VH-VL binders against o82653r152to333. Designs and how they scored, part 15

Target 1, 182 residues: o82653r152to333
Amino acid sequence: KSLNVGIIGPPNAGKSSLTNFMVGTKVAAASRKTNTTTHEVLGVLTKGDTQVCFFDTPGLMLKKSGYGYKDIKARVQNAWTSVDLFDVLIVMFDVHRHLMSPDSRVVRLIKYMGEEENPKQKRVLCMNKVDLVEKKKDLLKVAEEFQDLPAYERYFMISGLKGSGVKDLSQYLMDQAVKKPW
Short names: E, the ipSAE of ESMFold2; O, the ipSAE of OpenDDE; V2, 0.75 times the mean of E and O plus 0.25 times the DockQ between their complexes.

## First folded at step 6 (VH-VL)

Design m48 (framework fv_tafolecimab; at its last look DockQ between E and O 0.15; V2 from the best seeds 0.00; counts 0 for: pae E 16.8 > 2, placed apart)
Fold by ESMFold2, look of step 7:
Structure m48 (fold): chain C 182 residues (1-182), chain A 123 residues (1-123), chain B 106 residues (1-106)
Amino acid sequence: as target 1 above (182 residues)
Amino acid sequence: QLQLQESGPGLVKPSETLSLTCTVSGGSISSGSYYWSWIRQPPGKGLEWIGSIYYSGSTYYNPSLKSRVTISVDTSKNQFSLKLSSVTAADTAVYYCARETWYKSGDYPFDYWGQGTLVTVSS
Amino acid sequence: EIVLTQSPATLSLSPGERATLSCRASQSVSSWLAWYQQKPGQAPRLLIYDASNRATGIPARFSGSGSGTDFTLTISSLEPEDFAVYYCQQRSNYPTFGGGTKVEIK
């Protein structure tokens, strides 16, 4: 049984740190060619005969302020095609940075991916770097900010660097791999 | 169905602040897929985008106006507002509020418009 | 700032004739161009987005074409309700509008 998981989010969201905490096998630097982009395999999580493969989706970002240049638009459209190939999509952002200085490109990405359900792809929202947030009530406020997004099946509050909350995400992904096809 | 309606004073004195409110009905301003915009049209002239706001409060302004413009949102009232400071006769125009929608192609047209409100700047 | 130049400023045509409106951008806007119709005393109405896609409820006689810097709105057979001012609008950067083309009855 296998599951292909795409991880999207802004630079410095902590994608590799999260993967390092979840996987027991880190593959050699390799790539999976999809459409017009190449995706690095971040790692493989194995339990019994079940495997979850994690992929980085570079270059995926919405235009700042909803206004963009030709080159940025083309890059965003290109990356969109790639994300449809994954069984599960993790939309990840730095919740600490969001609380201090929100980025409209990140907010638009979260909303875009969360507004419409995709029957062939499960999506989850991952609030990373919770270890940097002093007041726990602020985390709940951010979760409330994004609560009306039906495409996200689950929300996760994690620390990819410290490992907090990562067990819940890992177990969810293994459950999806076992239940597949769904 | 979605409707936008501008409201505010039709006459503003020079050097004062123009304040307008757009009330959204038949839809929620808190919906995460849209920007909410102000656009103006001086009498007998073309259209000028003033600025836009996302429901979280993120704002984007026309560079030629940005030093005088504040756009704000009140999600509890389903409204967004425009303040334009230090007005002159050149700011006399019909002011429209509009919804800015992102299509998957990446274009962001203005698909719903209010009826417009004339604001005259005169002593 | 991206400047849009519309030509001609005025088209004088009869019902049933074909109207061809031009919009030229000062730099490439790829396909991110919209067309609007505005009648006297009314707000603009979205006709075309992404250079060539009709908005919901827009009749098939309206079509758009072009990319880069040169764009065209075509009305294949003018109806009485089509006599209005037409604006193009780009959003490759912050949105700017063209000066308009007035389509008027001969």
Scores: ipSAE 0.000, ipTM 0.469, lowest interface PAE 16.8, mean pLDDT 79
Fold by ESMFold2-Fast, scan of step 6:
Structure m48 (fold): chain C 182 residues (1-182), chain A 123 residues (1-123), chain B 106 residues (1-106)
Amino acid sequence: as target 1 above (182 residues)
Amino acid sequence: QLQLQESGPGLVKPSETLSLTCTVSGGSISSGSYYWSWIRQPPGKGLEWIGSIYYSGSTYYNPSLKSRVTISVDTSKNQFSLKLSSVTAADTAVYYCARETWYKSGDYPFDYWGQGTLVTVSS
Amino acid sequence: EIVLTQSPATLSLSPGERATLSCRASQSVSSWLAWYQQKPGQAPRLLIYDASNRATGIPARFSGSGSGTDFTLTISSLEPEDFAVYYCQQRSNYPTFGGGTKVEIK
């Protein structure tokens, strides 16, 4: 069984740290080459006969001068040229940075990805770097800001650095792989 | 019908804190995908966005004003408030509260406005 | 900061005439541009959002067009109540407004 997981978010969201933490728990690795044409392979998590493959979405990265909503929409549509891409999409952002200096492009990304359900793909919103946030009430404020978006099945609060919340996310992904009828 | 109404002192002395409240009626501040905003207009000049808040307390501030601005929300009173510290004559303006509404197109304009309240900063 | 430049600063016309107002952005704002009407002593009123979508209750004589950096608000035939100041506003980043165009009776 395999599960293809796309991770989308700004470069500072901590995608590499999270992936390294998750992949670091792997018990076996398949031989794989780097796919740099459409999506970069970030890592593979293996448990028994099940593999969870993590992909970066370089064409969907948010940059200082770069992406508006139409740019994001076009790149998302281009990324879906293969029907076998991403069973799960993780929309990830740095919640501490959001509290200090929110970025309109990040808010638009979260709302765009969350506003309409996709019956063939599950989406989750991942608030990373919670270890940097001193007051839990501030995390709740941000979660509540995005709680009315129907496309996000789950909201995860994690620390890629400390490993907090990562087990819950990993278990969710493994459960999706088990439920996959293919 | 949704209505927004500003209230607060019309005169503030230099160096003091300007405090205004917006009361929302005809709709709940905690329902829907809305942000609640403060915008000002100095006499004879254009409009300047100050900041916005979601009912949970998440805030977005104009970077040029961020060090002086605090916006807060009181869902039990259906109100949100502005505090602008260390005011000078340059802060003299009509202050408006407004609602930002998200649309599927990705835009979120200011669709409803209060009548505005003039705040004069003078000694 | 994204700067919006409106032109002309003042447009003097008679009722029944066509008004064309320009708004230019210092960098691309995609289509995230709105137009507001403001009459003396009143709050601004939303006319157009997402460059070309007319807000609820706004008469068909108002239309918006453009994308990227160049935008236009058109009033096909001026009514007496249309003489006002018009502002453009972008939401590609934190909100900024243009300096306004005053449409006045000739």
Scores: ipSAE 0.583, ipTM 0.814, lowest interface PAE 1.9, mean pLDDT 84
Fold by OpenDDE, look of step 7:
Structure m48 (fold): chain C 182 residues (1-182), chain A 123 residues (1-123), chain B 106 residues (1-106)
Amino acid sequence: as target 1 above (182 residues)
Amino acid sequence: QLQLQESGPGLVKPSETLSLTCTVSGGSISSGSYYWSWIRQPPGKGLEWIGSIYYSGSTYYNPSLKSRVTISVDTSKNQFSLKLSSVTAADTAVYYCARETWYKSGDYPFDYWGQGTLVTVSS
Amino acid sequence: EIVLTQSPATLSLSPGERATLSCRASQSVSSWLAWYQQKPGQAPRLLIYDASNRATGIPARFSGSGSGTDFTLTISSLEPEDFAVYYCQQRSNYPTFGGGTKVEIK
């Protein structure tokens, strides 16, 4: 079984930390060329007969000039072909930073990616860096903020650095894997 | 129909804290589709966004005011509030509460407003 | 911060005339631009959102156009009730408003 996972989020979202924790051994960054875009492999998780490949999505990175929904829409649209290549999309953000100083670009991204379901792709929201949050109740506030976004099948609160909640995410991804060539 | 109403003291002394409450009627604050916002307008001047809050308590503030602003929400009372600390004459303004809407079908700006309340900072 | 500059500051016209109001952004706001009408002693009223969409209940004589940095509000034929101050507002970044254009009777 195999699964292709795209991770989208700002640079401070902790994508590398999460993948490093999940994979255990960092796979040398290999670039996979798709039909229109090159994706960086963040890592590969293998358990038994199941392989989960993690990819970065540089085309969906937040730009300084793009704070609004439409700006994000445009970027996603341009990269839409690449996004559709993934079986699962993880939308990741720094929940601690969100609580302290929310970034409108990040909020826009989260909302946009959660706006509409894709029948060919599952999306999950990953609130990362929970270890930095002193009041755990505040995490619930953030979860509630984004709870009404229909495109997200699951919500995860994790610490990619410390490993909190990562097991659940890992298991979820493994469960989404399908029989296909690696 | 949705209505917003500001309430609070119309006079605040310098260095004190301005405190206002917005009461929402005809609709629930507890909705994932709305941000609840404070906007102010100094006499004869333009509009300035102060901050917004989600019903869950997540807040967004104007960077220029962030250090002095606290917005809170009370879902049980269907209210949200503004506190602005260390006020000066520059904080004299009509203060509006407003609703900002986000739908999957469209992203709306401030579509509902209170009537506004004048707050004067004076010794 | 995105700065919105509105021009002219004051527009003096007669009923029945066409009003053209400009809003320029210091950087691109895509189509995340709204227009408000404000009458004395009242709160702003949303007229246009997403640059060109009329809000509910807004007469057809109001229209918005533009994208990026340059936007226009047009009132095709001014009615007496249209004399007011008009503000543009962007929400590409944290919300900011223009300085307003006063449409006054000539």
Scores: ipSAE 0.021, ipTM 0.622, lowest interface PAE 6.2, mean pLDDT 87
ESMFold2 (binder alone), look of step 7: mean pLDDT 92; pTM 0.944

Design m49 (framework fv_tafolecimab)
Fold by ESMFold2-Fast, scan of step 6:
Structure m49 (fold): chain C 182 residues (1-182), chain A 123 residues (1-123), chain B 106 residues (1-106)
Amino acid sequence: as target 1 above (182 residues)
Amino acid sequence: QLQLQESGPGLVKPSETLSLTCTVSGGSISSGSYYWSWIRQPPGKGLEWIGSIYYSGTIYYNPSLKSRVTISVDTSKNQFSLKLSSVTAADTAVYYCARETWYREGDYPFDYWGQGTLVTVSS
Amino acid sequence: EIVLTQSPATLSLSPGERATLSCRASQSVSSYLAWYQQKPGQAPRLLIYDASDRATGIPARFSGSGSGTDFTLTISSLEPEDFAVYYCQQRSNYPTFGGGTKVEIK
């Protein structure tokens, strides 16, 4: 059995650190191309006959009226249409950065992905870099900010660098693979 | 210190609506990442979750009870309430209100409970 | 709906003895499992959450273990106050509780 997991979020949200911690080693750089959209393979977690494949979704940001290159604009639009190809979508952000200096585009991405349920795809929100947060009570405030979004089935507080919370996320993903009909 | 207290009639007639209120003190119902929940226990039996509400309006109901149950919140009074319609003797139970915390991965326990109130359905 | 089966239904032990209580889920609940203690006439008290984390104020003699479908609550050395009914509860989906295990004095 296999489970395709897409990870989206702002640059430097800690995607590579998280996947390296889950799988133990980096996977050789590879790509999957679908309808002009290419996704970088971040890693593969294998247990028994089950594989969880992690893909990065670079450049997946909310559209705005600003200026940009034709190719970049097309890639962003194509990335949005390819989101439905994943069995699970992890929306990840740096919670420490959010507490110090919130980025309105990141907040919009979280809300946009969280507003509407997709019955064929599970979505989870990952607050990464909790190891950098001095006052752990501040994590409750951030969770409250996003808890009312119906599309997120689970909310994870993790440190991809230190491994805190990563076991629960990886177990959740394995459980999704087991429950998936074929 | 956070305290939860159930209130409402202890006797309800068959076919009527059971109505209970939980008053929260020592903390705000609209603060933090908490769901506020109703759980019941028939005398001598186990626990059954009824439903949970987030102060902004998100509600989850036990599918087995969904057609009869309504949970609502009143942030100005720091209260949340349960209405269960068309009651029968099977609805006789101790009803608890509880806080369900949602602030850490895997953490969805009921960490604070009211003392419980016995509701008997009888003519 | 996820069904939780607790065993044994009743466990008769003396103070100082070790108690081991089991909870089995009908499908994987990952680690989203909690344990509660209930004494007669009282509300349940949270003991363990996330399968193995002790709640605030809970003595070290209480420990939880397991993941997926098989979970265990262990009381390393029973105190008189520990004779009670214990319930497991999952939160991988809508909350459901096990049928309970009564720990009683022999």
Scores: ipSAE 0.000, ipTM 0.458, lowest interface PAE 16.6, mean pLDDT 78

Design m50 (framework fv_tafolecimab)
Fold by ESMFold2-Fast, scan of step 6:
Structure m50 (fold): chain C 182 residues (1-182), chain A 123 residues (1-123), chain B 106 residues (1-106)
Amino acid sequence: as target 1 above (182 residues)
Amino acid sequence: QLQLQESGPGLVKPSETLSLTCTVSGGSISSGDYYWSWIRQPPGKGLEWIGSIYYSGYTYYNPSLKSRVTISVDTSKNQFSLKLSSVTAADTAVYYCARETWYREGDYPFDYWGQGTLVTVSS
Amino acid sequence: EIVLTQSPATLSLSPGERATLSCRASQSVSSYLAWYQQKPGQAPRLLIYDASDRATGIPARFSGSGSGTDFTLTISSLEPEDFAVYYCQQRSNYPTFGGGTKVEIK
């Protein structure tokens, strides 16, 4: 079995740390092309007869000035169409940064990706870098902030660097590989 | 080989602004895997973290120094810089720039350091 | 801020002896603790990260242990080049360093 997983989020979300922690084998400089977008292969996790392939999506961060809602929609729509070949989309952000200094562009990305269901793709919201959060109660507040978004099947609280929560995410992905097509 | 090199005036007058630049070579500052940091050491004393910056311009600072510190990044020159305002004799120290390993396995250590530059605050 | 207390301030030993250095945190830092070595006139050198993982190129005689608030750096058999100042550093919150332990020749 195989599962193609796209990871989308700001450049600082910790995608490299997460994939380095999860993957057993990294595929040599391979890419996957969707319409106008080429995705870098971040790594491959292999367990038994199941393979999970992780792909980076381009960052969707915008300048604080000069960008309007139309530009945000265009970028998100292009990311949407570019990732529709993935079985699972992980929307990832740095929860410590969110608690210290929320970035409205990141919040908009999370909400936009969470508002519209895609019947051919599973979506999860991944709160990364939880190891940096001093008060763990604050993680629940952030989860509550995004709890009403119907497109996210699961919410994960992880440290891609420390590995906390990563086992649960890994098991979820392996389960999706077994269950597809859905 | 990744190298970090501090540069800037070695003498600063009291009440003025201390300005230092770190030049990164052998690697790109425009990487999501790292933060870039300033750490200082007064003569004969221990280490004090000043602040860190991500290539996007995001900064976080030591709360004790936050009102006086600005760190900036220039990705086109592969450099990041420190400005510390309203200096006093207590700011006399060796100033180091360092890479903070944010995305690799393990802790968030400072894995590469510049050689350090002594800044003396004196009239 | 999280305060790190290193003890002893000075450790006087001979080559071949075992060195044990302590670092205590004012609150739990989980395993988010690193150790550095600094020789006179030089920048600090990373030895240990995540409490117990050796950095690249660090000899096996260096080992770290501990979690929460109580951490130890052990040098199993001191070499002449190991006489230096050692600092612990936490990253559970804003980075802070301990006051250092000087390992000097007896």
Scores: ipSAE 0.000, ipTM 0.460, lowest interface PAE 16.6, mean pLDDT 79

Design x1 (framework fv_lumrotatug)
Fold by ESMFold2-Fast, scan of step 6:
Structure x1 (fold): chain C 182 residues (1-182), chain A 121 residues (1-121), chain B 107 residues (1-107)
Amino acid sequence: as target 1 above (182 residues)
Amino acid sequence: QVQLQESGPGLVKPSETLSLTCTVSGGSISGYYIHWLRQPPGKGLEWIGSIYYSGSTYYNPSLKSRVTISKDTSKSQVSLKLSSVTAADTAVYYCARETWYRSGDYPFDYWGQGTLVTVSS
Amino acid sequence: EIVMTQSPPTLSLSPGERVTLSCRASQSVSSYLVWYQQKPGQAPRLLISDASNRATSIPARFSGSGSGTDYTLTISSLQPEDFAVYYCQQRSNYPLTFGQGTKVEIK
């Protein structure tokens, strides 16, 4: 069985570190063109007959310049159709950065992706870089900040660099692959 | 036509809690952020915090230990409470609306007229 | 927090003159920069959003420009109604922060 997982988040979210930690079998560099965008394969996790394929969603990256939230809105709307092609979408951000200096663009992206359920796609919110957070109770406050968003099935607190929490995320993904209809 | 209106006591004693209400008329608070800001006499603007219509709040770290923002969607009202006030909290307090990006992204497009709160015995 | 610095603190001008107001951020705000006008006893009024987008009902004489850390507000021909304090604000990061204002006063 196979599960296609898209990862969306700002450039500093740590997507590569997370996928490097999860990958059990490295896939040769490849890209898949969906609609009018190309998704880079980040890696493949294998267990028995099951594969979880990770893809970056570069079309949804927030640029440093542009027209306020109109620019963000246009970019997420343009990429929405391509992210619908994933079985699971991981929305991830740097939680330490969020606690120190919240990026309003990232907050709005999280809320936009979390507000409407998609019956054919599971969404999870991934708070990365928890190893940098000194007071762990602050992580619960961030989770509470976004708990009103119905589209996120799970909230994960991880360190893609150090590996904490990553096993729980990878197990969740494997469970989704097993449950997926052929 | 959208209007925001601040209301609440204009005088608060030191150590007590400052309580203000922002009433939104001609439009809904649903789909919007409502912000609280203040301006001490003769000084510049300071952002206090905001609330999204779902209830999520953001506070200025300099005030976070003393500030609470809440909402009552059925009354189209947003409330500000600032505890343990001192003379330094004397200011004109404003509420302002920010549109959420699904409905169009605009910074503070509508402001209340402001209400002066004096902290004095 | 991002510190916003406006200069000069005060400008004394005559009607009809072109005026430019400067706003600098301590770090890039990626054009998420807003300009407001405030007259005595009144709430601030939105003029320009996203560095250069003029708000509804704002006269064409007002224009904004800039990127990164450096931004300007220009009034091409100052009218009597334009004498006010002007504030810039970044909305890139929380906490939201404002400059100290530039007062445009009549000569």
Scores: ipSAE 0.006, ipTM 0.539, lowest interface PAE 10.9, mean pLDDT 80

Design x10 (framework fv_pasotuxizumab)
Fold by ESMFold2-Fast, scan of step 6:
Structure x10 (fold): chain C 182 residues (1-182), chain A 120 residues (1-120), chain B 107 residues (1-107)
Amino acid sequence: as target 1 above (182 residues)
Amino acid sequence: QVQLVESGGGLVKPGESLRLSCAASGFTFSSYEMYWVRQAPGKGLEWVAIISSSGSTIYYSDIIKGRFTISRDNAKNSLYLQMNSLKAEDTAVYYCARETWYSDYYFDYWGQGTLVTVSS
Amino acid sequence: DIQMTQSPSSLSASVGDRVTITCKASQGISSYVAWYQQKPGQAPKSLIYDASSLQSDVPSRFSGSASGTDFTLTISSVQSEDFATYYCLQHNSYPWTFGGGTKLEIK
């Protein structure tokens, strides 16, 4: 059985660190191309006859400079057509950055992905870089900010660099592979 | 959960001014582009103005450009429409509306509207 | 400006009928069309976006389609709560423009 997992978030969210920690070894470069969007394989987690394949979702964030309204819409439309092809979508962001200086594009991404359930896809919100946050109550404040979004089945607080919380996320993904189809 | 509540409508005479407000709750107001849309009695919907999430980009309908000013206060979760030099043709229910973001830039939530009547 | 020509301006139907409402854009707008339902005394409600995508709490009897510059809203089996005025919107370029509306009335 295999599970295709898309990871979406800004370049600084720690996607590579997380996948390297989960799989332990870099995978040779490979890509999945759908319509106008190409997804790079980040890694593969194997347990018995079950595989979890991680894919990067490139370039879905709005640029800070240079983009007009029409350009942003067209670019994002093309990228989003491929998101529904994953069994699980991990929406990931840097929670320390969010507490210090929230990025409106990241907030829009989280809310857009979270506002409507998709029967064919599980979605989880992953708050990364918790190792940089000294007060645990601040993490709860961020979780409360996004708690009413119906599409997120689970909320994970992790450090992809340090490995905290990663085992729970890995176990969740393996469980989804076993339950598929759903 | 998501709510938009307009206020400030009323009866005014031609040439007078009126300021509309829209109070937003249940979402991160500062992350969304906001709109004013109007509807004259018995007529269809007509777009009035847009303001970007930061307030830096604004577009107006040619019909009201130079007379109306859209603005927002993200700290207060409020949208405004300052209407000057009002004409009988401006009589309408005024709605504030939230844009969807990312791939779908359309009005996903609307307030219940506030009636502006311009009559001598 | 992009003109959205909506037809018919009014339509009478009975419960259970299939109803089709059309919007024609004066120029190419890709799939950037949304459909709204408005009942008397109420704000418009979003039904369909990106020409064919249904809003989460809208019944499956509503559907949208596109062919070139022609856009269609279909109600496969009209229910009593569907009698309302329907509007299309193009959101391809500013100014955003609405169709003239179609009033769906009970026969």
Scores: ipSAE 0.000, ipTM 0.427, lowest interface PAE 14.5, mean pLDDT 78

